VH-VL binders against q2ft37. Designs and how they scored, part 10

Target 1, 241 residues: q2ft37
Amino acid sequence: MGHHLKRVVSPKSWGIPRKTDKFVTKTSPGPHNKNALPIVVWARDQMGIVRNMKEAKHVLREREIIVNGRPVRHPDMGIGIFDIVSIPKSGKHYRILRDKKGRHVTIPIDEDAASSRLVKITNKTIVKGGRIQLNLRDGSNVLTDKQYKSGDSIVLSLKEGQKNEIIDHFPFQPGNMAMIIGGKHSGVVGRIIEHIPVPGSLPNRVILKDESSGESFETIDEYVVMVGRESPAIDRWGIEE

## First folded at step 1 (VH-VL)

Design v02 (framework fv_vulinacimab)
Fold by ESMFold2-Fast, scan of step 1:
Structure v02 (fold): chain C 241 residues (1-241), chain A 120 residues (1-120), chain B 112 residues (1-112)
Amino acid sequence: as target 1 above (241 residues)
Amino acid sequence: QVQLVQSGGGLVQPGGSLRLSCAASGFTFSSYAMSWVRQAPGKGLEWVSGISGSGGSTHYADSVKGRFTISRDNSKNTVNLQMNSLRAEDTAVYYCAKEYYDSSGYFDYWGQGTLVTVSS
Amino acid sequence: DVVMTQSPLSLPVTLGQPASISCRSSQSLLHSNGYNYLDWYVQKPGQSPQLLIYLGSNRASGVPDRISGSGSGTDFTLRISRVEAEDVGVYYCMQALQTPYTFGQGTKLEIK
């Protein structure tokens, strides 16, 4: 079996709930996962800064679009939730979020907010010298000399001379703030009340309180991204309380 | 479902070599760290070695450093333990074990074990 | 290396009664991220070890709620609220704060 549909060879995989898989919380590869928005679609359709593929290729060749501190080389490069997009020519910076309907939303941010990015840790690998490789939700990775837990969010510096330095950390635990990125409650910012590991084939459950409405709701680990401790970092990530 | 099937054990003389293998199925092999844990007859568990999902990082217990080498072939879904300069105290059942996440530090699945006997 | 010490090493228990196993580490297993890197395993006769508790207090898939883990820092406890026949085996704590990962000596739980 594989992630790509064409590599699924067993008919036994058809008709069974995917939640019976060992890991119900799944990691997409790289920033180019199937739910990512191609940069050319973003620039053309969401932002209107290019009219067609020829203009997009020209802009990319001139290194005019920077994603998470790196110039974009290919028009099909995917951008996803919490990615930082900068356009130096216009002095504009944006953070990619999702609305309650699951659509990509582009939030203007200032230069200070664009100097770091928020990303969820999906797994980790112990490396030589006591360092740890953190595997991130967008498929990238970073090295650190400290231990972090899967499910936590970290804030990575995008500044020259500090690139990929972990400058903040939001543990996945009761009391801390999260944004929901999937399911019925997508786009909601809430406070973790309880994490309930579920045995067997069902995904682990998370109970949160919606800070804006005061109502509690339930979701699964995969849909939870930590965005703060006692309060969300609104000014830095464009997230409503 | 997840399966870890081990092979390569046996009887060997002190100073000899053996290669243990663990064939994995039922999960995305390259995404998870793998470890070897051994148990001498009538004794407790001892962690021996671990390797990251990518194979880029390896760690060893002091008792086996310089003699054992852990490796993996992600195209074949196998993790291997090459054991050189074997000693009587290396006699044990060797288990391969899968970490829940890639170096989460806890083992959710274990192989059936393979006996290694070092005796003259 | 981190040394793990279990007590008792032999635990005869009457069926239906509670049982507790202590695990002490030579240094704190509480990381600055708020988690205790301590896990519990059981090895039943003739079987491979199996995970019971991870990161101090989280039950592994399929583990009944009568089995629980608690503690922080250097002192940890595995508790079985009502011992059943299938609980017979050797119980091990393991630290995963740093490599090499190290196990306690094991506690053999037997029915009296």
Scores: ipSAE 0.000, ipTM 0.407, lowest interface PAE 17.2, mean pLDDT 80

Design v03 (framework fv_vulinacimab)
Fold by ESMFold2-Fast, scan of step 1:
Structure v03 (fold): chain C 241 residues (1-241), chain A 119 residues (1-119), chain B 112 residues (1-112)
Amino acid sequence: as target 1 above (241 residues)
Amino acid sequence: QVQLVQSGGGLVQPGGSLRLSCAASGFTFSSYAMSWVRQAPGKGLEWVSGISGSGGSTHYADSVKGRFTISRDNSKNTVNLQMNSLRAEDTAVYYCAKDLEYGDYFDYWGQGTLVTVSS
Amino acid sequence: DVVMTQSPLSLPVTLGQPASISCRSSQSLLHSNGYNYLDWYVQKPGQSPQLLIYLGSNRASGVPDRISGSGSGTDFTLRISRVEAEDVGVYYCMQALQTPYTFGQGTKLEIK
């Protein structure tokens, strides 16, 4: 099986010959400010789509990279966990996740999976007109007439004519599935067993069970993102069969 | 608005030559691979040849290798197929098609050009 | 070369009924990047071929939701959930994993 995969790797790309000249790019302020990966770094270092900043600017000018349904305009735009990156030119779609070292990993997904994105609710406020504004982990906001709790995840449509429509909801509660996005257990998908509230300034803790290993583990609530109810809607492989 | 406009084609005797051309507009031509696909009368589709966006790589089906040459002029947004030593079996409608880099898919096709090889 | 085999080659179908076309490859079309390099095209009477599905399951722009592609590795299916008059044509699968790119024989969908 591994031998078949190695054989399949070549010679698919006719591409522009690779140059390895590196440059340093700062992440512009945006939804994924602190832990964001600049799009030019992703395209050059992780994907090999471009060789340098000049080539990256060309690709963006041609609207060849779409993040969460919007063409990327600036090479320093940040992408982060659960972002959907599409390359219309090649028909390829990816979900950004994290490995156990907290590094961004790029998971290929199909078009149906790329038509929506998952995001955690961090806060909520009432705005003019009495609607509820949900503040999302990536720094974006969405308006709704329905009640949601901080800590829950919602699924937002990226389809034309339905953008930012809430199409699914995964409550932060025991029995539901979560992905860990930081710390020692980053990248693990587990079932919430128990919430452990911690008084004072220390973060609240969550006990999860890794269904694949049978091991239970503990993490802080800020590292927990709900990805399903009794089963995960997404996992480390991108698409749930 | 992507357009692929084909020219060339016609009736030619066995052993003769023809040059097909495809003029592209509506996209960054040099960024995309281009292919030629043919269809014999009443038959299915057969991929003939492909060329990378830069023109640095070319590929051919075994049935035409050594007789056909694909080329492109990125300054004029054209891809060409030079067909030499034509045989009766080369009789077909020839389509140019926009491809992604190397073999992803053909999102736009030209109108087709008929090539008839007959005495 | 990769051999592509379609079935059926002739598909008479009643309006509003579902239709399915099978495509098999002589070797796996699954690339190490996780994509199946299998595309579907339709050629309507008197027209050039047009893209329907790319990379196994992705709908091309303007293709209605009733048309879907599925499968992985060597076995692929194109499904039309409710056939409409405009669906008449010859359907082809194509592998784009390696050159020479190869097409299936074509499936002619007709209204009965």
Scores: ipSAE 0.000, ipTM 0.401, lowest interface PAE 18.1, mean pLDDT 80

Design v04 (framework fv_vulinacimab)
Fold by ESMFold2-Fast, scan of step 1:
Structure v04 (fold): chain C 241 residues (1-241), chain A 118 residues (1-118), chain B 112 residues (1-112)
Amino acid sequence: as target 1 above (241 residues)
Amino acid sequence: QVQLVQSGGGLVQPGGSLRLSCAASGFTFSSYAMSWVRQAPGKGLEWVSGISGSGGSTHYADSVKGRFTISRDNSKNTVNLQMNSLRAEDTAVYYCARGWDYEYFDYWGQGTLVTVSS
Amino acid sequence: DVVMTQSPLSLPVTLGQPASISCRSSQSLLHSNGYNYLDWYVQKPGQSPQLLIYLGSNRASGVPDRISGSGSGTDFTLRISRVEAEDVGVYYCMQALQTPYTFGQGTKLEIK
């Protein structure tokens, strides 16, 4: 069977992406680094649901915007790639992705897709009590009794009664599907062909193959997020069949 | 909720053919490889065939190669096993399972009995 | 093909006591990515097989912590710290490192 998947390659037409800010807002330090989009900028410039900071603060005070299952408290709170944003009063749900230029794009998703989030494991530590703490790419943490490797992606439930339960796992390995989220190849989805460990201070290298073009790309571990197994993950993660 | 619901199966004479189907729901079907695993009466598990999520790769156990064909229809969320030139030793309960090629089998269908009798 | 060998094949156990099943592979199941491609399944009477442990030591969803997997390379162990009535069934190890996937012979766990 031929390739009929619409990938995140050329996703700049998704949603209503805007680079122009009506005012400058500093993103608070939090789960997302310098590349995060402040929630007030998203709500005003991307979505048009508030007109100014005073309206944004009112909407947040009323708990009308939920990010990853939690009401947003601060207008400068950052959102980033794979975050789930819900607006309960309107019954609408969104996933945040990036286009090839590194811009945030807002993808409408259904309620089922909004019940979980995808996140990459960057490190793990043993904490008091002997449990394993997984350090996630967005800066958040989750405790587990299971063994996972840095570089893997996990799917966390956002459902009431199951919040932060690990419900799926995509190992960082050859044959599995990944999205590049940084560098010149940002937005490309491809199959991992090879992982090349590099001694010393230089980053390890990853070779990905874009099935659409047949072209192989070399990137670094930091820019790779696993989005599926041998088969491409599709609409749930913002890529289509 | 992930579900795999199987259909097909039955009694067939040696040399005959049978087609098994497995309907998937509750997950993005094309993102997962699928397998068929069989179990002869009173015996252990034997992996029979696997297919990648795209359908671009297939593999078969030597015992069924050339006789069985695995296929999938991602528009209908189904994986199928076409069994030709059936032999008495193919008598087994056949399970569809989610996974193959570096993937584990996290969900299994209810099984369907195939009896090949002269 | 990778040959998987289990022992014991029959495991009578008293309720509340520990149980242990060994699985050996004819070649290393440790991949260069650091994972052991060894999984454990149980088939309870009258039911389809169900996943217990994946990638050597990770518990599947809903599997209690009294069940654990360990080992690396060619030697793996499934342990049940205290056997309960619902644990009755046939246990299988499986390698998922290379095609064809291969299972051990199975270990039948019964209550004495």
Scores: ipSAE 0.000, ipTM 0.415, lowest interface PAE 18.0, mean pLDDT 81

Design v05 (framework fv_vulinacimab)
Fold by ESMFold2-Fast, scan of step 1:
Structure v05 (fold): chain C 241 residues (1-241), chain A 122 residues (1-122), chain B 112 residues (1-112)
Amino acid sequence: as target 1 above (241 residues)
Amino acid sequence: QVQLVQSGGGLVQPGGSLRLSCAASGFTFSSYAMSWVRQAPGKGLEWVSGISGSGGSTHYADSVKGRFTISRDNSKNTVNLQMNSLRAEDTAVYYCAKETYYDFWSGPFDYWGQGTLVTVSS
Amino acid sequence: DVVMTQSPLSLPVTLGQPASISCRSSQSLLHSNGYNYLDWYVQKPGQSPQLLIYLGSNRASGVPDRISGSGSGTDFTLRISRVEAEDVGVYYCMQALQTPYTFGQGTKLEIK
């Protein structure tokens, strides 16, 4: 239930600078897919914190841009949805989200919000002595002694001395809140109504109710990221009373 | 780098109207709820009104409901408070304040304007 | 409405000594998400209020380690372990659990 002023957050997309300099940079293999936004494009075109590739390389060499608690090494490193980007020299922190058109948007956050990140579990493997290795949507892995299910989201600490500790968990099940990260309904936040397993090689289906319109829609498991239980835990992209 | 610059205060007679404005810069304005908080001379703080980032939700303290209207223009980065049917007890310094989102949840007022004096007197 | 009650209302302290301010709410400020929606602000003479502590116990940017917040549910404390001259001002607790947001009466901290 709502216990405070509810907020409608419409992230503002930043325009591309008029200067015609262009980076011809492929997103390096790593966190997220190859279509993720390169950090140099983000820093130059969305944030305006660098003017050209020479300046971007200087900033990276000096460890001035940190993604998910780690200094960025390469200007072509991809950033994607739910990533935490910090600029220590200015004391600024950002979360990367997605708007209703599927575009990456940059949301300012404070230092405590930047101390953790949300990530979806895509697979799991049992390893050494019954421990579980969780394979995460961004391609990273986490070891745990607790049971989690593929399709669930977890919150990982980014704090020094606590990196990759699981501090929260949002199960993939009816009643819980999700953001759609692909397909026709990308950027929509909805409540899971029903999960429909499909036999064979076809994707399983998910029915959600769009919180903003009240209408139901259908998508596939791959496009669903859990963002809360009864109410969204990440609400800087459009929830109101 | 975040700034909230207020205007529109002054002296008005009981029953009169005033409009306060708060111009915001240094953050993505439409992403954050804004509030007005007042302080009568020599007294404590009183929350008056709040508006969501989109402007779709507004809330008011019982003392001002029906008389005050909060609004925002996200294209101009301004939040406004229209004050009608003013009473002597509305005399106060009025602050605009930005709410923030700490962690994955909503949080308190991280930045405040300089304050605008409103005096309601005959 | 949630009623916020502070004590003491006046707090004279000697430099270097500890100071504590109590804040009590008429109903629990603990949300189902596990956070206490209680914040602390200070208003220094001639200035706008500024955030000190949010969500019960977290220090805002620039707030020194000597200032801490604690408590849960209905009873909260702001503590200054060693009072400095810069700490002079009026301290307010605020609940942000539900609208209308409500403040305590304020505690004036002064050096004796």
Scores: ipSAE 0.000, ipTM 0.404, lowest interface PAE 18.3, mean pLDDT 80

Design v06 (framework fv_vulinacimab)
Fold by ESMFold2-Fast, scan of step 1:
Structure v06 (fold): chain C 241 residues (1-241), chain A 118 residues (1-118), chain B 112 residues (1-112)
Amino acid sequence: as target 1 above (241 residues)
Amino acid sequence: QVQLVQSGGGLVQPGGSLRLSCAASGFTFSDYAMSWVRQAPGKGLEWVSGISYSGDSTHYADSVKGRFTISRDNSKNTVNLQMNSLRAEDTAVYYCAKDELLYGMDVWGQGTLVTVSS
Amino acid sequence: DVVMTQSPLSLPVTLGQPASISCRSSQSLLDSEGYNYLDWYVQKPGQSPQLLIYLGSNRASGVPDRISGSGSGTDFTLRISRVEAEDVGVYYCMQALEYPYTFGQGTKLEIK
C-alpha cells in the first residue's frame, strides 16, 4: 500500500507527473480538486514570477510561495477561488478570484487581508465530544463548537498560533452579499434578493442584485459564495461597495 | 504487471500515413509522460517524440517535426503516434516508452515495425 | 540539438574482465540543482532497450552492482566491473536535459 515513486524537478521544463482529482484522497486547506489552477502555471503564466519548471521547483524548495498559510511543495498544487497566495520575500500577497468567463484572476491584497481566508461550508457532521466538523468547499475540514449552516461562508485565520480559527461568518440568506463563482454570471458580486427552493432533485435558485447597476442575476445555490453581511461589501474580498 | 503493448505498424508507400498505438497496463498511465523511440535496421536509437502526463505539451525531433503527431487518451490508457508524409528513411522499429522524467524511460513496448517502401 | 558522442563504438571484452564506455555531450548536462541529465540504456539481441542508469549514476531497478555510472557535466562513463555473458548488447547514453532527447551512436559489447 505504500507509495514509493519519488517526484522531483523535471529536466525538460514541461512539468512533473501529477495525480488527477480521481486519485486525491486527502483533504487540506487550499487545494480545489476541480477547476484548480496549478501553482506553476499561475507563477509562470499569470505572474511571471518564474520562467520555467526548474525555477518554480527552486522557489518551492526554498518555501518562497505560501498558499493559505502553508508552503507549497509541489508545482502541480492547485489553487482556486478565494485562496491566498503570499510571496514573503517580496512582501506581496494575492487573492484568487474568477472573472465573468470563469477564468482565474489574481487580485493584489495587503498583508492584513492575507492573514485570513474565506471559504464556503458545504456540509457538516457531528463528531465525538459534541463538536461539529464543517466540510468546506475546497475539500478541507474544520472543527467547531458552534452551529453553522451549509451554504454559509466562514473566515478562517491564517495567523501563526490562530490557524483555522473561525473569525467571521456570513450567513446564506436574503440581504447578505454574495459572489457568483460558476455559470454564465461567474464573477458577479451582488446582494441576495431571493432564495427560491425547488422541490426534488433540481437545484434551488438564487437571485442577486448588483445595487450599483440595478441589474439582477439568477443562479443556483451551488454557484453562490457569501462574501459579506447585510452591511456594505467588504474590501478584503475584492468588493469596493 | 507493468507493460506497454504496441500495434498499428506495417508496410506503406512513400507519402503515405500510419497510426501507431501503445496500450498501457499495470501503472497509473495519467501520471507519466510517454515517448516514442525508433531504430532503423542496423542503426542506433533515435528519440522521435514525447508527450506530457496531461497531453498539454508535446515535443518532436527535427526529422519528424510537422509530419508526426503524438497524442494520448488517458481514459483509455493509450498513447498514439500519427505518422504522415512517410519517407523511406522513416523505416524503423518504433518503441513506445514510459518516461519517468528524472528516473529515465523504465518500461518499453515490444516494438512495431514500420516499412516505407514502394 | 545536444550531440552525444560515444567511444569506443565496438568493445570486445574477455569474460570476467572490466569494460568501460565513454560518453561526451556537446554541452553541460548539469543543472543548477546538481543533477546530470544523462541516462544509460542497453539493447540485448532481439530485445527492446532497457534502462540501466538514470541521472548519471543511479541504477535502475534490477540492475546489478557490477554496472555503474559516473561523470558530470560533459564527460560520463559506464563501467562494468566484471563482464558476464548476459552483458552482450549495444549500450547507449542519452541526454534528457532538453528536447529533443538525443542518443549516442551506441557501443557494441562482445565477448572475445
Scores: ipSAE 0.000, ipTM 0.403, lowest interface PAE 17.7, mean pLDDT 80

Design v07 (framework fv_vulinacimab)
Fold by ESMFold2-Fast, scan of step 1:
Structure v07 (fold): chain C 241 residues (1-241), chain A 120 residues (1-120), chain B 112 residues (1-112)
Amino acid sequence: as target 1 above (241 residues)
Amino acid sequence: QVQLVQSGGGLVQPGGSLRLSCAASGFTFSDYAMSWVRQAPGKGLEWVSGISYSGDSTHYADSVKGRFTISRDNSKNTVNLQMNSLRAEDTAVYYCAKSYDILTGYLDYWGQGTLVTVSS
Amino acid sequence: DVVMTQSPLSLPVTLGQPASISCRSSQSLLDSEGYNYLDWYVQKPGQSPQLLIYLGSNRASGVPDRISGSGSGTDFTLRISRVEAEDVGVYYCMQALEYPYTFGQGTKLEIK
């Protein structure tokens, strides 16, 4: 080709080598989203199913990669933690998680596990008719007639004819299981011990007990995603090193 | 370690049918597109057909469209070319080839070739 | 279909001398990302074709440095800086920009 693509520094959370001669695409939508992995980078560098941008465009043109139940249209589309990536005609399905070093990891899952996705509620508004609009951590919205709280996680169906139906709910409260998605304890699964509200503009604190070590640690609300009740609901964990 | 082993050629009369097969080993077959390329005696190469990694996308040269069908069985690591309504101009050595990508692309490994002769 | 035209069709060369083969396409093979979808293959006597150059200028594994590809858009060249006896064969360019993929007519390289 003769065009020399410069190496760029990849976010540590992407889980790919920092220095390489291969093409690195900026994540869309939005600039500086260091926690989202471009689909072309995932398919090329983590999965090895495409070698370059031409191959990625061919795969996307044929609608052969599905993210959260929707065909991917652009090679720079970002995927993030808890996203479901399917290649349904080959029978392959994956969940994106985070390891203890804060890097994205790809976990093979079965078709049943790929029929739903887990997402955190970040905000809610009451709309006309008394319905609630839930604002989700991935930037999407869903409508419901039931009451949910910011900080809770919900499980959304990805099945044809039932897309975005809420099929499970994990409240943000002591006793329930959470995964940490940011900060020093990223990738750790723990049980909520205590939620400590902090007055003013400082973030609220959460104390969790590490599922694997038995040690307690502290984080902030923003980094906590509920993944279960007494036990984690996400099967096939890839977060243990 | 990559190998493509072909079978199914032979002599057939005009209007007849043949099925070519290509058995793949040494790579993850279900991750790559496959193609068939032919070469008439003393002539150049002609790309005739391609199939995506999943088998759901197929393409054909105009010279064979409607007569040839490419298919694959990912559980058996095989790609097949069903050739119907054969004509004298279909006489050629047929090669299966591995593409470097999911759908198609440059052909990085080739089979040994299978001779197909269409004559009465 | 995209038409690929090679020249010369017959290329007699003396051992140790350079050789060049031209390939022209009826439309540009350059995409918006800067890639040229033009590949080169060689078929040695009695053998299957083998890949030499992909995406215009990238050498396939095992291909010696004396063989190089260059060009962009519609005009491409395969060069052999110093012809060796093992280079005897028929050379083909192929476009992979759109279906159906199409080959040039082939260039037969012979030692004189």
Scores: ipSAE 0.000, ipTM 0.406, lowest interface PAE 19.2, mean pLDDT 80

Design v08 (framework fv_vulinacimab)
Fold by ESMFold2-Fast, scan of step 1:
Structure v08 (fold): chain C 241 residues (1-241), chain A 119 residues (1-119), chain B 112 residues (1-112)
Amino acid sequence: as target 1 above (241 residues)
Amino acid sequence: QVQLVQSGGGLVQPGGSLRLSCAASGFTFSDYAMSWVRQAPGKGLEWVSGISYSGDSTHYADSVKGRFTISRDNSKNTVNLQMNSLRAEDTAVYYCAKYEDYWGSFDYWGQGTLVTVSS
Amino acid sequence: DVVMTQSPLSLPVTLGQPASISCRSSQSLLDSEGYNYLDWYVQKPGQSPQLLIYLGSNRASGVPDRISGSGSGTDFTLRISRVEAEDVGVYYCMQALEYPYTFGQGTKLEIK
């Protein structure tokens, strides 16, 4: 597609396999998030709503696919876990999750559930004026005057006039509910029992209890996303085990 | 070479109608969305309307919604703006503009067409 | 609607000196893939607008290296490292994230 664009580097150079990267420029703008599923692949392979790139471009040019409240502009735009995808013309809404093999799973949800999104805080920085900038797992940022910890989840409004307003918060701590997004227990929802700090560069470990089975299991903190407090917010998210 | 050649401007009384046309060449017209952007005398740019490459979707600024209609004829490589119920505040130079691609940047612009709404 | 605010509105500069124009958006123009839907245009006297920068920092064809775009989210800057006579004109930022597309009010760059 590069021949239609006035870009310094062509978008078609993105997604080139690593072994060919030795011979390509490193100045490429805004590359793909490697953990995300491109919207065109989702629409074609997961949903079957388009057959090819030409149909995908038609749907995107018509602004018919909305991700996290914003019309999709780019067929290579990535969607990731907990993203909200809406197709207003058909009245359909979806939440993106992951299965035990790390593959994307599309969950149908209602309009109310599609009015907000869950996102994990990965880091935070203090910016000019003493405000806190939260760095989110999807690469986006939000400014706040309140204190939040890395590892916590927040719920952001997608409603017009309230976009990116923090409307809920699930701390990463024992007693609260979490969904596992990687490894052997991917897709399991459990209650955090204990944090186990591990010395050095190895990841910290977390013990959770799957209350439906009564069994406890262990995973790493990177795979844990908070989805509720004392009681799960799972019903609001349309998730079933 | 990409060219956008505009026509159809002029002087009209309030409440009147005008049709602007933009003839495109030098690219595959049916692959690109098109927009109209206007500029009142001595003022800044204001986006007015946009149309998808197929013509199936259209968008309008609130100031012109219900009065202006954007359309295209891919067989003739033209995009048109039908302007009805014109008001003095619609007085402006109107530009047609080509989308660079689906992210909305305007890489080529027409020469502009003056529309004067005055009694 | 997304409101775009430019500063300064009038920018007299000495030939050969640097110039900078700021653009602020009322909401983030950054998507989940790291793209900022922010363009810069210039309108030279008696001419149609022309694209300078797209997606925040990418130069359009024919735009010289002395002109650059930077920023992310809500705060963006257009910089000219050494102003030339041909740079005279009115500069506009535009957001293309959401309809309606909206422009800043414009910055008039003049040689002192």
Scores: ipSAE 0.000, ipTM 0.404, lowest interface PAE 18.6, mean pLDDT 80

